# Designs tried in a protein design chat: VH-VL binders against Methylated protein MJ0556. Part 1

All scores and structures are predictions.

Target 1, 173 residues: Methylated protein MJ0556, of Methanocaldococcus jannaschii (q57976)
Amino acid sequence: SKFVKLHLVRTLNKYKELQKIRVKDVMISGDVIITTPEKTIKEIFDEMIKHNISGMPVVDDRGVMIGFITLREIRKYMTSHPYLNVGEVMLKNPPYTTADEDIITAFEKMIESNKKLDQLPVINTKYPEKILGKLEGIIFMEDIIKLLYENIIKELKTLVSFYNHNTEIKIKY
Below, numbering starts at 1 at the first letter of every chain, in headers, positions and changes, except where a header shows other numbers; antibody chains are not in Kabat numbers.
F, E and O are the ipSAE of ESMFold2-Fast, ESMFold2 and OpenDDE, as the mean of both directions, binder to target and target to binder. V2 is 0.75 times the mean of E and O plus 0.25 times the DockQ between their complexes.
Where letters were taken out, [cut] stands.
Atom coordinates printed by the task and the answers are left out, and those that the model quotes come from them; centres of patches stay.

## First folded at step 5 (VH-VL; framework fv_ecleralimab)

Design m01 (from v5 with heavy chain A32Y)
Fold by ESMFold2-Fast, scan of step 5:
Structure m01 (fold): chain C 173 residues (1-173), chain A 122 residues (1-122), chain B 107 residues (1-107)
Amino acid sequence: as target 1 above (173 residues)
Amino acid sequence: EVQLVESGGGLVKPGGSLRLSCAASGFTFSDYYMHWVRQAPGKGLEWVGHIKSKTEGGTTDYAAPVKGRFTISRDDSKNTLYLQMNSLKTEDTAVYYCTRGYWSEYGDFDYWGQGTLVTVSS
Amino acid sequence: SYELTQPLSVSVALGQTARITCSGDNIGDKYVHWYQQKPGQAPVLVIYQDSERPSGIPERFSGSNSGNTATLTISRAQAGDEADYYCQAWDSSTDVVFGGGTKLTVL
């Protein structure tokens, strides 16, 4: 069908354009909410609630990301040891992305992570296999999902609606 | 204050052995890569080897000229780095520096001890 | 066998800009760190990760790294800048390389 062909071509073209979108086009680079290893998990918990975030990059005196702290990890210790330092609780080898990585790969890193991350830190590094690099920004899963919905899911909804209508006609006749 | 203090240098005959120590203070020693860097009199800096942090497995790597003769080790409970030098050659004569690697691979050497002189001579 | 090449010496007039180069194949793909060493003293980190300054190092010190050449730039040179300067990079995760060093003379 001409209708199906037109929408398949549109969906494929939108996916190809989506694959060209880089982390730097979507990330937040100014005013990234960060913490340091010396702060307590109680202080960080309060700050996460205030800013409605579930994770923070942990940076040292140089602004280099050395870890990542999440509400999930904090929750394990908050009741018994609220004054543990961030450095003792943080993920020391968290997943991360770079400014030039495509958003689909960044999204997959979040989804495939056993840490159930809502965001990825963005670092500027020459050695992507190691975390050693300046924190450049943060990219949120919600922003990537919005792009996926607008560019792919809406087109698929149209195709599915067409398929269901045609299936009804076929069953009836 | 981060501080690194080397000791154990001295005069030794070719074929002999020496053990250098580096006492670290002012930071969480076990979290850092530690390196040995040497400098022959009037010459440039030469990397000897490193030992990875406890979290990275504490494994060692060496520059080709010393591989098989030198051994780097660490005692995280004492905040001390060691360099065991065996089968010493005249070419090993140098000031040996203990250095802290900034975090892991590809990092800089952000703190250096004052060095300890090793002289290999007959 | 990876090698970093520095000029043996560089001279600069007081108040002028000195540039010390460090050449290596595709060095721009590596982080380059720079150390200052005065006679009888241990080296001091002056630039890390190509262009970053440690706390306490004056703004007159800057760095760049692209292609096959990294450069340490010392603006408004002072008598106290006279020293040996070494570049350093990692060839791999298990091999560290230093340049041969450059003696900076402030005239």
Scores: ipSAE 0.563, ipTM 0.804, lowest interface PAE 1.6, mean pLDDT 89

Design m02 (from v5 with heavy chain Y33W)
Fold by ESMFold2-Fast, scan of step 5:
Structure m02 (fold): chain C 173 residues (1-173), chain A 122 residues (1-122), chain B 107 residues (1-107)
Amino acid sequence: as target 1 above (173 residues)
Amino acid sequence: EVQLVESGGGLVKPGGSLRLSCAASGFTFSDAWMHWVRQAPGKGLEWVGHIKSKTEGGTTDYAAPVKGRFTISRDDSKNTLYLQMNSLKTEDTAVYYCTRGYWSEYGDFDYWGQGTLVTVSS
Amino acid sequence: SYELTQPLSVSVALGQTARITCSGDNIGDKYVHWYQQKPGQAPVLVIYQDSERPSGIPERFSGSNSGNTATLTISRAQAGDEADYYCQAWDSSTDVVFGGGTKLTVL
């Protein structure tokens, strides 16, 4: 079937195009919701609820990312010590990405993280093994998933629907 | 608000020993990488060594000219950095600055003390 | 050993632009920081991470770093800018390197 071949080729080509998409093309760079190490986990918990987010980059007075704080980390201390500072609770060595990294690699960093991150901070750094750079933005897992759905899953659904329809016709005969 | 104040400099004979102190205030000292940088009279800046934050193991590294003779240590309970200088040479004559490294390697030295003069002569 | 090379001196006319270079092999792959030192005073950070300004440093101070050369640019030079300027980078996580320093004279 030329139909099956066409859709398979389209799916492969769309995957190749996805590999060319960079974090900077998808990330949110304006109005990133951030916090600082001196705020309390109670304050930022309320802010996370208000904005419907599960994590925030922690930045210093220079705008350099020094950590990342999540609802998962806050939950560990909220009941007993709600007035602990963000700096005391934050992940000091969180996963991160850069503007020029491809979105597939960024996605893999999120899903392979044992911290179950829904987002990944984007920093400008010359040292990829060190958190030593300005916060440039944030990339959300849901935005990557939407691209995967549009470019891969929809094509596969079309192909499977064609297969199932033709299989049903064959069974009838 | 950040302040670094060096003390302990003075005149010492070749082969002698001297201990410098740096009192830090206005920041969480235990989270900071601390450095010693020196400057011989009329010459440029020369890195002496550093000590990492306590959370990163508090390990030390030294420039080749001082390795084996100088020891950097910190007392986080007193917010104080130390430089123990042994087997001093005339080439060690310099103003010694205490500097705060921007919490990890590859960072800048964002705050400097006023320096303390060490003169090694007979 | 890794070496950073600066010119010994640079002169600039009042109100004009001064450029101080810092040369090193593939220095563009490293962060470069710049310090200003006036006679009898401790150094002051004026540029960090190639091009960033600390709070309190005027916008006329800027930096760049690519290839084998980092540059500190001081526009609209003022008499108070007369000082020695040092570039600094890390050769490795255990080795800090300073340039030899450049004396800036404002004519």
Scores: ipSAE 0.407, ipTM 0.765, lowest interface PAE 2.9, mean pLDDT 88

Design m03 (from v5 with heavy chain D31E)
Fold by ESMFold2-Fast, scan of step 5:
Structure m03 (fold): chain C 173 residues (1-173), chain A 122 residues (1-122), chain B 107 residues (1-107)
Amino acid sequence: as target 1 above (173 residues)
Amino acid sequence: EVQLVESGGGLVKPGGSLRLSCAASGFTFSEAYMHWVRQAPGKGLEWVGHIKSKTEGGTTDYAAPVKGRFTISRDDSKNTLYLQMNSLKTEDTAVYYCTRGYWSEYGDFDYWGQGTLVTVSS
Amino acid sequence: SYELTQPLSVSVALGQTARITCSGDNIGDKYVHWYQQKPGQAPVLVIYQDSERPSGIPERFSGSNSGNTATLTISRAQAGDEADYYCQAWDSSTDVVFGGGTKLTVL
């Protein structure tokens, strides 16, 4: 039908537009909350609660990201060892993305991680396979999910609704 | 405070062997990329080879002039880096520096030892 | 094999700006690091990843890297800056290349 064809074309066009969206178009930059390996997990827990965040990049004395610490990892040790250093608890060699990577690949990196990441650090590097370069920003899973919902899921819901309605009416008649 | 201290240099005849050691302190040695860099008297710096961190498999790579003759190894329990030099040539005469590579591949050499002199002559 | 070319020597007047170049094919696609070496001493890192300064290195040291040339710039040159300067890059993840070195003389 014309209705199905119209919405299929719209869904495909929105998906093509989505594939053109780069991490740099969605990421938070400039005000990235970071920490250092010598701070205690108690200090960082308090900071995460204050800023309502679930993770932050860990940078060394050069400002280069050397790890990533999550609220989930902190919670495992907070009651028993609140004075453990961030460097002892952080994810070493965490997943990351670059400014020019597409948001679908970035999203896949988050969901494929067995650490259940809510965000990815964004590194500006000449060697995308290595964490060498300036921390440029952070991209949140919720921002990507919102784009997927608005551009893809809503259109699919419309198509499914039409399919179900048409099928039921056909059976009744 | 990061410290690297080389030892084992000396006079050796062409065709001989020598083993250099580098004692590391002040950082988590097992997580570091380690390199050997040499400098012939009055000449420039020349990379000899590296060994990756234990986490990255501890694999080694060498510059063409020393490949097949030199072997780099590490003992993480002793925080010590080694350079086994075999079939030495007069062209191998140099001060040998132990250096720490910053984080992983493509990083800089952020700390250097004082160097140990190896003289190959007959 | 990949090669980095530096001038053998550069002279600068006290208080003026010295520029030391490091040339290599498409060097701008690689990170370049710079080392300072004074007579009888081990090299010291002065610039990493093209333009970043390690803690303790004065702001008058700066770097750039684009196209076929990387440059170490030393502003307001001081007598204590006299040294040999080496550029360094990775040709691959398993091969490190150094420039031939440049002797900086402060007049």
Scores: ipSAE 0.534, ipTM 0.786, lowest interface PAE 1.5, mean pLDDT 89

Design m04 (from v5 with heavy chain D31Y)
Fold by ESMFold2-Fast, scan of step 5:
Structure m04 (fold): chain C 173 residues (1-173), chain A 122 residues (1-122), chain B 107 residues (1-107)
Amino acid sequence: as target 1 above (173 residues)
Amino acid sequence: EVQLVESGGGLVKPGGSLRLSCAASGFTFSYAYMHWVRQAPGKGLEWVGHIKSKTEGGTTDYAAPVKGRFTISRDDSKNTLYLQMNSLKTEDTAVYYCTRGYWSEYGDFDYWGQGTLVTVSS
Amino acid sequence: SYELTQPLSVSVALGQTARITCSGDNIGDKYVHWYQQKPGQAPVLVIYQDSERPSGIPERFSGSNSGNTATLTISRAQAGDEADYYCQAWDSSTDVVFGGGTKLTVL
């Protein structure tokens, strides 16, 4: 079982390397698609469709992030009140991450969120219980999933394939 | 754009009561943290208390010197902030400012009214 | 309880750099905001979140905040900068603290 041992060691090593990857290494920091509290949810719905995104940081006239608007929140009001302002519908204290947080913790925040987020805003704040801080970027769940696939799932797939093949050979013996 | 106008100041005797109002315009008042800050003649700024936005429960907090004597309230339908001052003392003599808190706790006071003078004297 | 300490006064020559300090225990872990107040007027925000300038405030105004000291720096001081300056922070989510104020005199 050298093969099994080798792949277990490789999987553990790759998981340790994943724990070293920081949000800043994966996040988008330039050209982040943002909105402001005065825009209507109808305008923002159209922008989300155009850019194929499900959420946007909400920044004020100072460039400070004050909330986060999602397609889920927009859908609640779109049919009845399409001209509600983003500031009226946005999440004021959404889950968020920081540039130096590891990607596994960021991923867990998205998964455990009762807001069903596909992304997290990346902010720098002195008060972890509040989002009052400068927007540094955005990290997407799909980019984290790609890293998990390459480093964990592929290795597990190889190990499972070996197990199945070894079982087949054992039967033919 | 943003405007805050205080009113209700004046001369009152020790032990008396006075109610201050602050008329707000140019922003969505119900989303704002609102504060009262006072300044005794020739002295520094002193925080009196705040009231949270409607979306954050509209709860109030007060500085120790005024706790139990002062009450902050808001009427979001009228875009008006209030300060009810009871059991006034001579040390409550000050210009009282209405201020808008920036979006939540830990924010700055980004806009201030002109202030209204309260004089507590016999 | 929590206290912010400022010098009572600071003097600066026209065109020189003024520094106004605000000292507090672990103040670097808190956001510090700075206000300018001229006689008979309401305070005006000049720096927020340690180092950010509101629209309309000259680049000559800057701020820093680290350890136990926050500093408001006014470079190339002008006569119009003469005023009282107050630092402000939150001790907790339910308590706001102001420094005692510093009178800046431009000589």
Scores: ipSAE 0.484, ipTM 0.786, lowest interface PAE 2.0, mean pLDDT 88

Design m05 (from v5 with heavy chain Y33H)
Fold by ESMFold2-Fast, scan of step 5:
Structure m05 (fold): chain C 173 residues (1-173), chain A 122 residues (1-122), chain B 107 residues (1-107)
Amino acid sequence: as target 1 above (173 residues)
Amino acid sequence: EVQLVESGGGLVKPGGSLRLSCAASGFTFSDAHMHWVRQAPGKGLEWVGHIKSKTEGGTTDYAAPVKGRFTISRDDSKNTLYLQMNSLKTEDTAVYYCTRGYWSEYGDFDYWGQGTLVTVSS
Amino acid sequence: SYELTQPLSVSVALGQTARITCSGDNIGDKYVHWYQQKPGQAPVLVIYQDSERPSGIPERFSGSNSGNTATLTISRAQAGDEADYYCQAWDSSTDVVFGGGTKLTVL
């Protein structure tokens, strides 16, 4: 079917256009919910529940990200040691992305991470093997999924619908 | 407030040994990455070496001119940094500064001590 | 070994702008930090991470870093700015390099 071939080509072209979308075009750069190493995990747990988030960048007095705290890590200590400091529990080398990285690579970092992150911190760094940079923002998995759905999955659904509909038309007529 | 105070400098003969100390206060020393930087009279600043926090392995690195002769160590229970200098040469004559590194790597030296003079002469 | 090159001296008239350069191969790919040292005193951090100012350092001090040159800029120069200025970067995760220093004279 020429229809199927045309839409497969369109899907490939939309994937290529998605590869041009950078993290900075999707990320939240203002009002990022952050924390500091001296806060307690109880305080941060309450904030995560209030804002319906599962993780926060941990920044120092210079606004540099020094770690990332997740609800999963907090849960390990909450019952026994609710007043441990964030700095004692945080992930010191979390996955991260940069403003100029493409959203597909950022999404893969979230999915493939052993830490199962729902978001990635966005940092400005000159040292790609280290998280040595100022926090620029945060990118959420849900925002990337929405873009994938609108640009790729909807096109694939159209192809599947066409295949199924043509099967039904053949049976009906 | 952050304070770094060096001590132990003095006159020593070539081939001799000397141990410098740096007493730290006003911050969590055990989390800090510490450096020694020296300055020969009338000359520029020269990095000597560093020691990372014990949390990050307590590893040390040295500038080529001092490697094998100098040893950096720390005692977190006493908030003290040390520089053990062996096989001293006249070229080691300098004011030795204790400094705190902002990061374990690639960072600035945000606080400096007053320095202690080491003179290697016969 | 990696080397940072600074001019030996720079002169500036009172109230004018001084620029002190620090040259190194692809230095723009590294963070550069700047220190001020007055006679008989320990160095003081004046700029970190290319362009950031520590608390207490006046706005007259600014920095930039691109390509092969980092620059410390001191606007509205004052007599109290007379000092030696040193740039500093990391060649690798295990090696720190300082520039040779620049003596700033305020005329």
Scores: ipSAE 0.533, ipTM 0.786, lowest interface PAE 1.5, mean pLDDT 89

Design m06 (from v5 with heavy chain S30D D31N)
Fold by ESMFold2-Fast, scan of step 5:
Structure m06 (fold): chain C 173 residues (1-173), chain A 122 residues (1-122), chain B 107 residues (1-107)
Amino acid sequence: as target 1 above (173 residues)
Amino acid sequence: EVQLVESGGGLVKPGGSLRLSCAASGFTFDNAYMHWVRQAPGKGLEWVGHIKSKTEGGTTDYAAPVKGRFTISRDDSKNTLYLQMNSLKTEDTAVYYCTRGYWSEYGDFDYWGQGTLVTVSS
Amino acid sequence: SYELTQPLSVSVALGQTARITCSGDNIGDKYVHWYQQKPGQAPVLVIYQDSERPSGIPERFSGSNSGNTATLTISRAQAGDEADYYCQAWDSSTDVVFGGGTKLTVL
């Protein structure tokens, strides 16, 4: 039907537009909540609770990201060793993205990560095989999911509803 | 403060051996990527080799002119870097600097020792 | 093997701008670091990652890196800037390359 064809074309066009969306278009680049390796996990735990966040980039005195600390990693040590330094607990080789990477690839990095990250740090680097680069921002999984839902899922729901109605009518006869 | 202090330089005959040491302080040595850089009298800087941090496996790489003759090692319990030089040639005459690599590969050399002179002559 | 080429010497008048170049094939795809060395002293890092200044290095020092040429720029040159300057890059994760060095003379 013309209706189904129109909505399929619209859905495909929206997916193509999503493929053009870059991390820099969605990321938070100002006021990123960060930490440093010498702070204690107790200090950072309290800060995470205060700001309702589950992870923070760890930066050195040059503003270069050297790791990533998560609430999950902190919880492992919090009761027994609350004064361990962030640098001792942080993920030293976290997954990360760059400003020019597409949003779908960034989302896949989060989903496929065995570290169960709710976000990815965004860094500027000439060497993608190393995380040696300045922190530019952070991108959250929930912001990507919201974008996917608004642009693809709602359109697909319309198509499924139409298909089910037409199939039901044909089955009656 | 970060400090690197080299020692062990001196006069040695061609074909001889010498071991240089670099005592490090003021930073977490076992997380550091360490290098040796040399400079022949009146000439430019030449990279000798490096040793990766303990956390990255402590593997070594060397510049072509010294490969097979020089060995870099570290003792993280003593915060000390070593350069074992064998089969020395007159071309190895240089001031040898111990330097700290910033973080990992592709980084700069942010701190340097004062150097130790190695003279290879008969 | 990969090579970085610098001029042997550069002269600059007191208070004027000096530019020291470092040429290498596609050097703009690599991070370039710059070191200052005064006679009888160890080198000192003055620029890292193309254009960043370490703490304590005056703003008169700046850097750029694009295409086949990286440049160290020293504005408002002072007598104390007389030194040898070396550029440095990584050819690969296992090979470090230095330029031949440039002697800066402040007239």
Scores: ipSAE 0.539, ipTM 0.790, lowest interface PAE 1.7, mean pLDDT 89

Design m07 (from v5 with heavy chain Y33F)
Fold by ESMFold2-Fast, scan of step 5:
Structure m07 (fold): chain C 173 residues (1-173), chain A 122 residues (1-122), chain B 107 residues (1-107)
Amino acid sequence: as target 1 above (173 residues)
Amino acid sequence: EVQLVESGGGLVKPGGSLRLSCAASGFTFSDAFMHWVRQAPGKGLEWVGHIKSKTEGGTTDYAAPVKGRFTISRDDSKNTLYLQMNSLKTEDTAVYYCTRGYWSEYGDFDYWGQGTLVTVSS
Amino acid sequence: SYELTQPLSVSVALGQTARITCSGDNIGDKYVHWYQQKPGQAPVLVIYQDSERPSGIPERFSGSNSGNTATLTISRAQAGDEADYYCQAWDSSTDVVFGGGTKLTVL
């Protein structure tokens, strides 16, 4: 019982710690792989494969994000129209996050998106109803999942293992 | 290069009407939010109204002093913005500028025409 | 209605720093854009989205915006900087507001 109580307290404390983590603590802010609307989907498809990424922000000449292009959208046209411009294929109103948003809310935006996004652009904006803002970074789902696993899932696995062992002992005797 | 050229200004009596035009070139006009901004002689800048791009709904909005009297329209096939001014008042005397909005709502006016003077007097 | 307040005039000596303020309730929650207008000419955008410079505008021009005050800063002032300066913000998606303008004099 002391064991269960200690691990439950640890799990709750790790969850509280996780709730305080902000997008800016996890995001990539330097050398973000981006594209522009005039590039062809063939060019950026090759770049995505090379860097093992499934999406990238589309920015204009002022550095303002105007859309988001994904491997899923590119694949729809690659065989028939490989020279379509990024601006013609991109998501014009993608979900996004901000530096000060918590990582759980950012993760929920990714999983709730019917576009199956593996990442979110991080934008500095004063208007949450618009994607009007400078690109500050990108946050990947895999990095959030790693944090969730390390802080919550491992502790829960330990508790589940203890519970199962106690259940086995009870039914054996 | 981006160019905006206003025309149609002149002298008109109170209660009269006047139509201003703005010829745009050097960018995809149909994608742009377009605005009219005016400036009375020796005074500051005052927004008149805007018209959204076709993809943003092509709707218009006006400043309170001109609402109901002025109408903004666009002809994307001619790359031309219009301001129809009805029931003109002496307070409407100003240089009228055609401006391009960069990011739709909340964006800056990145290019301005040279302006056209409208004088309303008896 | 929403109002942006600027000083009527600001003076600066050659080579010194000029600061032009634009005050409005919670203006820091809005994007502020700045325009320069010389006599007989159309306005020119010099700062957009609080602190960004358009291509061709020298680095001497900078901006900030927080709380109730936005500021246009012109360092190493030159005679050619003499002009009227206007701040501008959106009160809503359908309402554009300009400040009254500030005449900058370079002594």
Scores: ipSAE 0.446, ipTM 0.773, lowest interface PAE 2.4, mean pLDDT 89

Design m09 (from v5 with heavy chain K52Y)
Fold by ESMFold2-Fast, scan of step 5:
Structure m09 (fold): chain C 173 residues (1-173), chain A 122 residues (1-122), chain B 107 residues (1-107)
Amino acid sequence: as target 1 above (173 residues)
Amino acid sequence: EVQLVESGGGLVKPGGSLRLSCAASGFTFSDAYMHWVRQAPGKGLEWVGHIYSKTEGGTTDYAAPVKGRFTISRDDSKNTLYLQMNSLKTEDTAVYYCTRGYWSEYGDFDYWGQGTLVTVSS
Amino acid sequence: SYELTQPLSVSVALGQTARITCSGDNIGDKYVHWYQQKPGQAPVLVIYQDSERPSGIPERFSGSNSGNTATLTISRAQAGDEADYYCQAWDSSTDVVFGGGTKLTVL
């Protein structure tokens, strides 16, 4: 139908525009909450709770990200060994993104991660396949989801509502 | 402080074999990405090969001139890196440096030992 | 194979700025590291990842890398800066390349 075609075209055009949005357009830069490998997991657990965050980039004395620590890893040891160092429990090869990567690819990295990350560190590197580079920001899954909702989900919701109103269609899972 | 101390160099005849050692201290050697780099007398630096940590697979790669003749290995319990050199040629004459790779491939060589001289001559 | 080209020698007057170039095809797409070597000594890292300085290296040392040329710049040159300087990059994860080296003389 004409209505369906119009909304599909609009959704596809919105998706094309979203593919042009880069991590640097959405990321938080400056004042990123970071930690270092010598701090204890107790110290950073308290900090994460205080700031309502679930993860932190771990940087060395060069300002290079060497790992990522999450509440998930901390909780595994917190009760028994609260004074373990961040360097002992951090993810040494965490997923990350770069400023020029598109937000859809960044979102997919978060979703595909076995570590269930709510955010990705943003690294300035010439080798996107390697964590070798300075930390320049962080991008949150919730900020990407908001953009997806505003640009795609609303159009899809309108289309689905139209079909549900005019048909006895049953959604099966 | 980080220290790398090479040993085992000396005079060998063409076709001979020699094993170099590099004793590491001041860092967690078992996590370290290590390299051998050589320098012929009065010439420039030339990469020989590398070895990853055991956690990263412990794999090795070599420069074309030494591939098939040299073997890099490590003993993490002794904090020691090795270079086994077989079928030595006169063009292998050089000071051999043990170096630490900063993080992984594409990184710099942040610490170097003082080197050990290998002379291949009849 | 990939090759990095440096001038054999560069001279600079005391207190002036020395520039040592390292040329390679699309070298700007690679990280370049620089090493200083004095006679009878091991190399010392002076610049990593194009423009970063290790702890202990004076601010007079700086680097840049774009297009086909990376440059090590030594401002306010001192007698103690006399050395051979080597650039280094990775052509692939298994291929490390060094430049031929540049002898810096401080006049």
Scores: ipSAE 0.522, ipTM 0.790, lowest interface PAE 1.9, mean pLDDT 88

